# Ledger of designs, part 2: VHH binders against Type-1 glutamine synthetase 1 (glnA1)

Target 1, 342 residues: Type-1 glutamine synthetase 1 (glnA1), of Dictyostelium discoideum (Social amoeba) (q86b00r158to499)
Amino acid sequence: PRNSLQRAIDRLKNKFGISLKGSFEEEFYLIKKGDNNNSSVASLLNSIEKLDHGTFANYHSLDCYGDILEKITNALEEQGLPIEQLLSESGSGQFEITIDYTDIMEACDRHIIVRQTINSIASYNGYIATFIPKPFDGLVGSGCHAHLSLWDTNDSNLTPDANGECGLSLVNQFFIGGLLKHSKSLTALFNTTPNSYKRLKPFYWSGCNVSWGLDNKESFIRIPSSPFSATDGCSNFEIKTIDHTSNPYLAMAGIIHAGFDGIENSIAPPPPTSLFDQSVLNNQLIPSNFEDAIQSLKENHYLCENIGNDISNAFIHVKLAENKILKELSDDDQILKLLELF

## First folded at step 1 (VHH)

Design a09 (framework vhh_7n9e_1)
Fold by ESMFold2-Fast, scan of step 1:
Structure a09 (fold): chain B 342 residues (1-342), chain A 124 residues (1-124)
Amino acid sequence: as target 1 above (342 residues)
Amino acid sequence: DVQLVESGGGLVQAGGSLRLSCAASGFTFSTYAMYWGRQAPGKGREWVSGITGSGGSTAYASSVKGRFTISRDNAKNTLYLQMNNLKPEDTALYYCAKSPTGYLHSYSRQYDYWGQGTQVTVSS
């Protein structure tokens, strides 16, 4: 898959002189190890609840997790990974780490190293780190949001235009038009397990609507506003649906080929939407399960050919087989199996 | 009760260096992330750099990366910005800002207080 991404990068650069840069927002849970606490989902959840809200003296989760978070961030920085942000998320014991943006191939390489480092440091220090999209019913899911921008061969950001819709340049609007056209097929590359689709629900800020807009958390493409750069337009765009079950090289190859189609064919996106639009409830949704997503990919000859027919066919075959095995397990057993993989 | 007082600005020739300081009071400095922003004449405010409460992580806008270095001295309640290889485009009023938490926030940046600023003018 890494070679597939390189071919996509080369295609975009050779035809249009455009390169993609990006970064991932790594969402994950930290769970304190105890006697048999990784042998059932209930014991894992109990461990989070005890540590975060179990005593009056430990009111704030960041206070409880300060030492482990410092060890994780120190290990990442020792490896030369510049941390852009570290946040406590809305879930108990849930955190987000973002590494500074870079060329898309390096961003994918960094993504793998970040997950490996978090898992290793957590494990060594008596924690389980989990990147499962929806490990606990009733708690928020964990995504892997991608922030992306388009650049020319002179390292100038082509993304912004203060006079463009949502502060975006025309070329970036066409790239988004391509992403929205291929959104259902891209979902198969982004969300590869049954568990992924428990996280992707409308009205839970997961980005399920086939739409785009300023700060619209329900849109497949979110355009982040910036109070400090309002006069210069928006510097990047965000895809929120991606989770940690994706292969980042294959996901990004798909994104590049979809955006290429948008630029090549001047595909204008529909008008941007806001959460206040009367029609928001009638927006088209991405697939609600993996089988529908993979069927959309199978029917997308453009994406499959450009990714590579052998790679696409192998992906489809392997992931359908994996999902069949996972679906034979109870929801709880599925989570325990996914802990071995993610 | 929160106060942020910037200093260290001035007139400098292109290619030169300046070191800005921000003296903080009215809160426990070491527990909060801090930022530098700037506003050029006729433009909106632009984010420049950020640093976590511990100083363990930093972030920079692409326009200044490799030229500017953010740092802090928690014992002195002071934030710094070392600016090297200054360009005329760096001419602006520079502000320090306090985060609501000890960690850097999402791309849009969240600030709950800004100082009054210190002027930096870079001549060609």
Scores: ipSAE 0.000, ipTM 0.191, lowest interface PAE 14.4, mean pLDDT 80

Design a10 (framework vhh_7n9e_1)
Fold by ESMFold2-Fast, scan of step 1:
Structure a10 (fold): chain B 342 residues (1-342), chain A 124 residues (1-124)
Amino acid sequence: as target 1 above (342 residues)
Amino acid sequence: DVQLVESGGGLVQAGGSLRLSCAASGFTFSHYAMYWGRQAPGKGREWVSGISYSGGSTAYASSVKGRFTISRDNAKNTLYLQMNNLKPEDTALYYCAASRLGITYKSTGAYDYWGQGTQVTVSS
């Protein structure tokens, strides 16, 4: 899959002289293992049940995470991964870590290292770190948001234009037009389990609308406002729907090929939408389940050919088989299985 | 069919002024960054100035900065170059160009469309 991303990077650079840079926002829960039984199924289910019923916050204050978070951030720093941002939700046990912005291939490599580091440090210190998209029905889901920008061969950021729509250059608008055109197929690469679709719901800021806009958390493409930059434009754009069940190399290859189509064919996106615009209620949604997403990918000959037909066919076959198995499990067994995988 | 038609060139004395125009048709003008380039006798094409699709951002080659002003009128699908304090070294065929990429300033854009050019000759 890493080779698939390299081919996508090379295609964009060779044709247009454009490179992609980015970073991931890593969202995860930390669950303290129960005192009664070490790593037993019963203790795990009890911990999950407590979070599900909104009682976990009563057992854990913000202060109890200080030591574990310091160990995680120190371990990341020792691996050469400086923390750009760390956010927490008081009482929920959910955290967000963002690492420095870099070339897209390195961003994907860093994503893998960050997850492995968090899992290892958590486990060693008596916690379970979970990257499951929707581990608890009563709590917010966990995504893997991607922040992306376009750059030229002279290492100049092509993303901003102060006088452009949402502060974006026309080339970035065409890239977004491509992303929106291919959004349903991209969803299959971004969200690969039944659990992923429990998180992807309208009106829960997951980015389910096939739209784009300034600070619009319901849009598939969100343009963040207030960039800390002397430039009077937006420095990046965000895809919030991606979760930790994706292969980051395949997800980014798909993004690059979709954006390439936008630039190559000058695909203008529709007008940007406000969160408060009533037309959002009538917008197309991304697929609400994996089967519909994978069907969109199967029908997208452009995306499958450019990713590579063998890779695309293998992905479709494997993920359909995996989803069939997962759907036959009880909700509790599905969560336990996903904890083994993610 | 895409067309870019330059006009306003001619012969001027050193220190004089000219205003070039470029009339665009066959594409959505407001969706393209626009450029002026020039080609002096026996030399390759060189970038002179660029303007973003909205007109809010402009850039100039060091050789013309302070003397030339690029502007556009999206309602008229027209690009302009006001040239002041002309020098013999400014003698060239001046082309307007359009790019889908909307690249300007520090970026070197790939020009999707070029006009035929208008000749500017500056005598000593």
Scores: ipSAE 0.000, ipTM 0.144, lowest interface PAE 18.3, mean pLDDT 79

Design a11 (framework vhh_7n9e_1)
Fold by ESMFold2-Fast, scan of step 1:
Structure a11 (fold): chain B 342 residues (1-342), chain A 125 residues (1-125)
Amino acid sequence: as target 1 above (342 residues)
Amino acid sequence: DVQLVESGGGLVQAGGSLRLSCAASGFIFSSYAMYWGRQAPGKGREWVSGISNSGGSTAYASSVKGRFTISRDNAKNTLYLQMNNLKPEDTALYYCARDQWGSTYRHSPSAFDYWGQGTQVTVSS
């Protein structure tokens, strides 16, 4: 799949002189091993709930997890990864690490290294790190949001235009138009297990609506605002639905080919939506299960051909088989199985 | 409750120096990128400088690069701006801001959820 991403990168660069840069926000839970035998979901949840955990404003989270987070941060920095943000999330024992943005291939490579490092350091120090999209009912899910920007051959950011809709350049608006056109098919690449779809629910800030907008956390494409937007325009856009069950190279190849279609065919996105526009938000959702998502991908000849028919066919067949096996397990047994993988 | 409290402003002669501080409380300071911004009378907000959560990366507006230095002390939950060779055009209300979602300090600022009240800097000719 890494070669598939390289082909997508080359296609965008050769046709339009555009390259993509980005970063992932890595959301995960840390679960302390101890007296808990870790043999059930209830035991794992109990381990988290015994520690006081609040919002990113709560000092108790740092007190309880300070040592392990310091070890993770030191290990990442020792590998030359520039940590942009380390944040405690609203979920009990849930954290986010973001590495500074870079060329998109390197961003995907860094995504793999970050996950491996977090898992290794956590395990070595008596914790389980989990990247499962929805490990616990009643707690928030974990994604890996992608922040993306378009750049030219002179290393200039093509994303912003202060005079454009939501502070975005026309070319970036077309890229987004392509993403929204292909959103149902992209969902199959982004969210590859039954568990992924327990996280992708309206009103959970997961980005299920086939829409875009300024600071709209329910939109498939969120445009982060800046308090300095009067002089800057928006410098990036965010896809929130991606979770850790995706292959980052394949997901990003899909993103680039979808955006390419938008630029090549001048696909204008619909008007941006506010969080309060209930008529639009309620009517236009991404698929609610993997089978519907994969059916959309199967019918998307453009995306499958550009990714590569062999790669697309292998992905579809393998993931359908995997999902069939997972769906035969109880919800709790699926979580325990996914802990071995993510 | 999240609070950002700026201090260190005042009246200074052109060519002088000031050090601004921003005391942060109510959140895990070391988890957020932080910014200094300013607003001159009758003008919009201007980004001045940004610093990553670890302090390992910094960025500056071209108008202040080489004269201003941003830094942070995560043990003290404090953000600093050292301002040297001040010019009359640096006269403004200076405020610190917390990154809401944690993005880059320069190229991809996230939506911000908290700003300080500001501290006034006045540079006389």
Scores: ipSAE 0.000, ipTM 0.168, lowest interface PAE 16.6, mean pLDDT 80

Design b01 (framework vhh_7qbe_3)
Fold by ESMFold2-Fast, scan of step 1:
Structure b01 (fold): chain B 342 residues (1-342), chain A 123 residues (1-123)
Amino acid sequence: as target 1 above (342 residues)
Amino acid sequence: QLQLVESGGGLVQAGGSLRLSCTASGFTYAMGWFRQGPGKEREFVASISWSGGSTYYADSVKGRFTISRDNAKNTLYLQMNSLKSEDTAVYYCAADRSYYGSPTYSEREYDYWGKGTRVTVSS
């Protein structure tokens, strides 16, 4: 699918002189090996609970994570992957690593390397790293948020316009219009397992409303406000629904073709939605399960043709077969199977 | 709440033309036309995005039918040219209530439906 992304990049550049830059926020859990063989989700959850219980245990867990996180970040830096941000998420062994912004093809390549590095370093040091979207019912899910911006051939950021809605240029608004138009179909590329849909629920900050807005974490497209000069406009936009079950090359090809449609046809997005008005849009959600998402993709001739019919057909066939197998397993066995895959 | 009303059906000779209209009582996102002929299941005909920038057609009607819309009038159109006897059907207007619903050929993506208008093509 890397060639499919290259074709999407070339199409956008050749027609409009526009390129994409981006980065992924890599959310994952780190779990210290120590429970006997750790053969179930209950064993994994028990490991997390033990590390977080009591004052002594909390300080001990911080020391353990400090060492492993340093090893992970050092390994990433040695591979030429500069860390932009490292955050502790939820306090129960969940972390987020963001690599510096770069050209979209390189961002996708980096995404693959980052995940492989985290898995390898964690495993070597007695940890399990998991990128499963919703590994634990009682805990926050793990996403792979994409931050994206539009650039011209002279390497100028076309995303901001201080006088535009939400600080965005007109061309970026059209790109978002395309993304929202194709949002149901894009969901199939972004969220490819039954487990993905346990994370995509209202009130979990997952971005499952078919909307956009400034700092609105329930919207499919979130526009992050600048903590610096707000009068300069916004430098990027965020897609929050993407998780680690996506193929980043296919996901980004879909995004580029959807945005291309928006620009080519001057598709204005609907008015932006504030967090305070979110309840009004609850009935306009992305698909709540993979079968509905994949059906929307199957029926989207525009995306399938532009991604490549052979690639789209292969994706649909493989993912439907995979989901059928996963759905025949208990919830716990699904998690164990997903640990083999992600 | 939303009502869709089709008009423009009738009897026409093979090779002739008809224009169907569908007026919505309010705002709609993606819209489409479906039809059901005698002894056939309902099938997709054409769909159009909210902006009108994207259109999709069933292979059986490509080059002969044109879908368009006027959002100021909340009206969808289907221009049917070079009509064939197999185009005889009840034609249904459908609308998506989702924000920027993708123009699709799936019936299930459309939440609102008209009662239909009959088109008869005689030889």
Scores: ipSAE 0.000, ipTM 0.123, lowest interface PAE 18.6, mean pLDDT 80

Design b02 (framework vhh_7qbe_3)
Fold by ESMFold2-Fast, scan of step 1:
Structure b02 (fold): chain B 342 residues (1-342), chain A 121 residues (1-121)
Amino acid sequence: as target 1 above (342 residues)
Amino acid sequence: QLQLVESGGGLVQAGGSLRLSCTASGRTYAMGWFRQGPGKEREFVASISGSGGSTYYADSVKGRFTISRDNAKNTLYLQMNSLKSEDTAVYYCAAKLGYYSTDYPSEYDYWGKGTRVTVSS
């Protein structure tokens, strides 16, 4: 898979002189292990309730988890990983760690190392770190949002254009056009378990609309606003739907090949939409289940050929088999099985 | 819990240089410098990412000021060159926990009490 991403990177660079840079926003829950040490969902929920129920109104979550977060951040820094940000959600036990942006291959390597480090340090200190997309009903899901930007051979950011739509350059708009064209097939690479689709619901800020727009949390491609350089345009774009069940190398290879198609064929995206824009009729949704997503990928000869027919066929076969097994489990048993994997 | 303490302010002649520092009582991520001059609202000066890999500057200070950090010492710096009388202000150090980059003071979670910089004519 890593070789597949390298081929995608080389293809974009050799044809257009463009490289992709990015970072992942790592969302996860930290759960203190319970006294009876059983692995039931009820036991995990009891642990969360005990940790969060005693929190006073307006208490800062980072202060409650200071010791474990310090150990995690120290371990990441000891491995040479440059931490850009750490964010908590009050009362949820959920955190985000973002590593500074870098060349896309290195970003994928960092993504794997960060997850391994968080899991190891949490486990050693009596916590469970979970990256499951939707581990608990009624609580917010966990993704790994990708922030991406396009760069030229002189290491200049090609993403912004103050005079462009949403502050984006024409070449970036074409890249997005490719992403939206291939969005249903990309969903199969981004969201690979039945649990993934419990997180991907319309009106839950998950990015299920086949659209793009400034600060639009429901769009497949979100353009984050940045007042720092309002005159220069927007510095990056975000894909929110990606979750931790993806193989980051395959996901990014798919992204690059889809964006390449957009640039090569000058595919203009539809007009951008705001979260509150009701003028755009017939917004399409990404697939609502894995079977529909994988069918879209099977029919996408362009993506499968460029990723590599052997790699894409193996992915499809393995993930269909895995989903069949997972669907035979109760929701609680599926979560317990996924805790061993993510 | 986190405390930010600025130092290095003082009186300097126009065209001179001054280096501000901000020491944090613990780990910080994205950080910035803001200032408030006489009769003005608090304005953005510069910011730096947690790793130090990205920096942003207000147009009024680009090319004259340099933001940097030493994470081993939990210290943020602002090197100010070619100082002008309009740079006279109280300079504030700020730390940010949110994931969006912004020049808005409201996006910063922790603040120092400020250090005064006076640039004479």
Scores: ipSAE 0.000, ipTM 0.237, lowest interface PAE 16.4, mean pLDDT 80

Design b03 (framework vhh_7qbe_3)
Fold by ESMFold2-Fast, scan of step 1:
Structure b03 (fold): chain B 342 residues (1-342), chain A 122 residues (1-122)
Amino acid sequence: as target 1 above (342 residues)
Amino acid sequence: QLQLVESGGGLVQAGGSLRLSCTASGFTYGMGWFRQGPGKEREFVASISRSGGSTYYADSVKGRFTISRDNAKNTLYLQMNSLKSEDTAVYYCAASPYGLGTVTRTSDYDYWGKGTRVTVSS
């Protein structure tokens, strides 16, 4: 799949002289193992639920998280991966690590290394790190948000235009138009398990609306504002729906080909939407399950051909088979299987 | 417990330059500079991410001040050029236990230095 991304990068550069830079926000849970080394979902869920009530510090002390987080960040930085942000997220024991943005191929390579490093350091220190999109019913989900920007051959950021809609240049608006046109098909590449769709729900800040807008967490494309450069335009745009079940190389190849279509055909996005526009929030959603998403991808001849027909066909067949197997398992057994995969 | 110690303040004439330093007793994520002038509330000056890849400046100092850090030395810097009388203030170093890319509020920081005074003569 790495070769598929390279072809997408080359296509965008050769036709338009544009390169993509990006970074991923890595959301994950850290779960401290008990003395019994019990790997059951019920045992793990019970430990997290006790901490969520704010009354049982014995299982997941914040002092323990400080130590493990420092070990994780030190290991990442020793590998030459500069940490941009480390945040505590909404879920108890849930964290987010963001690496400084870079060329898109390197960003994808970094994404793989970050997850491997977090898993290895966590395991060695008596924790389980999980990147499952919805690890337990009742807990907040974990995404893998992508921040992206467009650049020219002189290393100038083409993303901002203070006079443009939402502070974006016309070329970036066309790129977004392409992303929105292909959003249902891209969802199949971004969210590849039944569990992924337990996280993707309207009104939960997951980006399920086929829309875009300034600071709109319900939109498929979110444009982050800056408190100190409001007059300069926006430096990047964000896709929030991506989760850790995606192959980052295929996901980014899909994004680049979709954006290319937008630029090549001058596809204007619809008007940007506010968080409170009820007509958009209720009427225009990405697929609510993997089968509908994969059907959209199967019908998207443009995207499948540009990614590569062999790669697209293999992806579709393997993921449909995987989803059938997962759906036959109880919810607890699905989580146990996903813990081995992600 | 993390401690921050500022240095480099002093008396300087308008149009001059000063470099402030802040040394942390240990590992820090996001860091920033704030200042409080005579008769004013504490205001944001500049912030920098752990890697140094993201920096943010208050409009009043953009183009004149540069924030940087040396993680090997656990030290944060503020290079102040083209100083104005309005820059007269006590300058505070601040840190968060977690990295923050767009931190501008005092409530976003958990650790603070005691401050270093900068006086710009007319």
Scores: ipSAE 0.000, ipTM 0.294, lowest interface PAE 13.9, mean pLDDT 80

Design b04 (framework vhh_7qbe_3)
Fold by ESMFold2-Fast, scan of step 1:
Structure b04 (fold): chain B 342 residues (1-342), chain A 122 residues (1-122)
Amino acid sequence: as target 1 above (342 residues)
Amino acid sequence: QLQLVESGGGLVQAGGSLRLSCTASGFTNAMGWFRQGPGKEREFVASITWSGGSTYYADSVKGRFTISRDNAKNTLYLQMNSLKSEDTAVYYCAARTGGSYYFTEPKDYDYWGKGTRVTVSS
């Protein structure tokens, strides 16, 4: 799939002189390994609860998360991966690490290395790091949001235009138009397990609406506003639905080919959701399950041909087979199986 | 199938005003107004993006005409002020459902109304 991404990058550059830069927000849970076997979802959840109670009871001696997070961040920095942001949801055992953005191929390579490093350091220190999209019912899911920007051959950011809709340039609006046109098919590349769809729920800030808008957490494409008043427009756009079951090279190849279609055919997106009347809102949702997503991809000849028919057919075949096997397992056994992979 | 219906044309005295409307039967992306005067080719008047964030005007009407839209009503408007005898024409509403880099030529639009006549006297 890395070669597929390279072809997509080359296509965008050769036709339009445009390059994509990006970064991933890596969301994950840290679970303290128990003294006994952690072979059930209930025992894993109990471990999170016990650690939270201990931290609350004694801040000085029992803040295990501070220690493990420092080891993770030190290991990432020692590998030359600059950490832009580290966030935690207090008491939940869930964390987010964002690496500074770079050329899109390197961003995908970094994504793989970051996950490997987090898993290795966590394991060595008596933790399980999990990137499963929805490991625990009733707790927040984990994604890997992609922040993306368009650049020209002079290394100038083409994303912003202070006078444009949502602070975006016309070319970036067309790129987004392509993403929204192909959103249902892209969902198959972004969210590849039954568990992925337990995370993707409307009205829970997961980005399930086939729409875009400024700071709209329900839209498939979110345009982040500056923390200060911006005179230069918005510097990037965000896709929140992507989770760790995706192959980042294949997901990003799909994104680039979809955006290319938008630019090539001048596909304007519908009006941003923050600025239009309720009677004209696009109420379309991305698929609510993998089978519907994969069917959309199968019907999308444009994406499949440009990604590569052999690669697309292999992806469809393999992922349908994997989903069939996963669905034969109980929900808890599916989580345990996914822990071996993510 | 998308239909566009213009209204608001008529006879007005030079220096007067008219407001044209165009109602679409369904979703439209960018929309515009074109006109064709007696013995002339169809020419661009004004266009507007879906959000209303960008508007474009022919030099001959800039400062006198204002294009706007109400997406809730699927309706496009052209407010024409300080009308001149050379503004006499059949005015056509145009729309596209897809995107475009370009907003000022007939080929940029896929759907057209039948036109509404504007006559400016003296």
Scores: ipSAE 0.000, ipTM 0.110, lowest interface PAE 20.0, mean pLDDT 80

Design b05 (framework vhh_7qbe_3)
Fold by ESMFold2-Fast, scan of step 1:
Structure b05 (fold): chain B 342 residues (1-342), chain A 122 residues (1-122)
Amino acid sequence: as target 1 above (342 residues)
Amino acid sequence: QLQLVESGGGLVQAGGSLRLSCTASGSTYAMGWFRQGPGKEREFVASISSSGGSTYYADSVKGRFTISRDNAKNTLYLQMNSLKSEDTAVYYCAAGRFYSSNYAKLSEYDYWGKGTRVTVSS
């Protein structure tokens, strides 16, 4: 798949003089290992609750995750991965780390390094770090949001246009039109396990609607607004549905080929939707399970041919076999199996 | 269905080098090399991620063996240097169902080659 991404990058560059830059928002849970057996899902959830709501956390300086997070961030920065953002969700044991923008191939390489670093530092310090899309019922899921922008051969950002819809250039609107056209097939590349689909639900700000819009967290493509850059337009666009079960090289190759189709065929996206507009209630949804997603991919000859028929066939075969095995496990056993991998 | 074919095995003198290859009938995710010596269970040797960006080695081969892949050719390689008599084994190519290389268990691999024999003489 790294070669698939390189071919996609080269295709976009050679035909249109456009390159992609991006970054991932890495969401994950940290679970403190107990002295006793933590093999049950219930015991793991209890570990998160105890750590977040400890009696000693009355002052901000007593955040029980502070030491482990500092070790993780120091290890990332020592490897030349400058951290743009570190956020803690409201007392859930869930964290988000965003690494600074870079060329799309390096962004994918960095994604792999970030996950490996978090896992190794957590493990050495008595924690389990998990990137499972939906590890616990009743808690929020973990995504791998991608922020993307289009650039020309002189390293000028082609994404913004203050006079364009949602502050986006016409070329970026066409790129998004391609993404929306191929959204159901792309879902198969982005969300590759049964567990992924427990996270992807409408009305939970996961981006399940086949739509786009300014600050619309329900849309497949979200355009972040900037009140401080109102006259310049928007600098990037976001895909929120991607999770850590994707191969980042294959996912990005799919994104680039889909966007290429949009530009080449001047595919205008539909009108953008507002979160507060009643029309979002009637939007078409991405597939609700992997089988439907993979069927959409199988039927998408354009995407499969451009990714490479051998690579696409291997992906489909392997992921269908993997999902069959996972679905034969109980929900709890599936989580325990996925903890070995993500 | 996916097929894996190993090649490059043979007889080599201690201290020598050998390069194993494994050609897949299609694209694969994580891949690895395992070996089984006479009268022993199959053991992990090395693994590599789908992208080739991450590699893992058994302690017994670290510093002597190098795993690599060429995804354009659907081919996995194992460069074996400073061979020892205890490296004598049938070497198996394996393909996993996930893109990650962070596993060394036989149960994580669904596809296996038939093996290629390596004999190291002293």
Scores: ipSAE 0.000, ipTM 0.100, lowest interface PAE 21.6, mean pLDDT 81

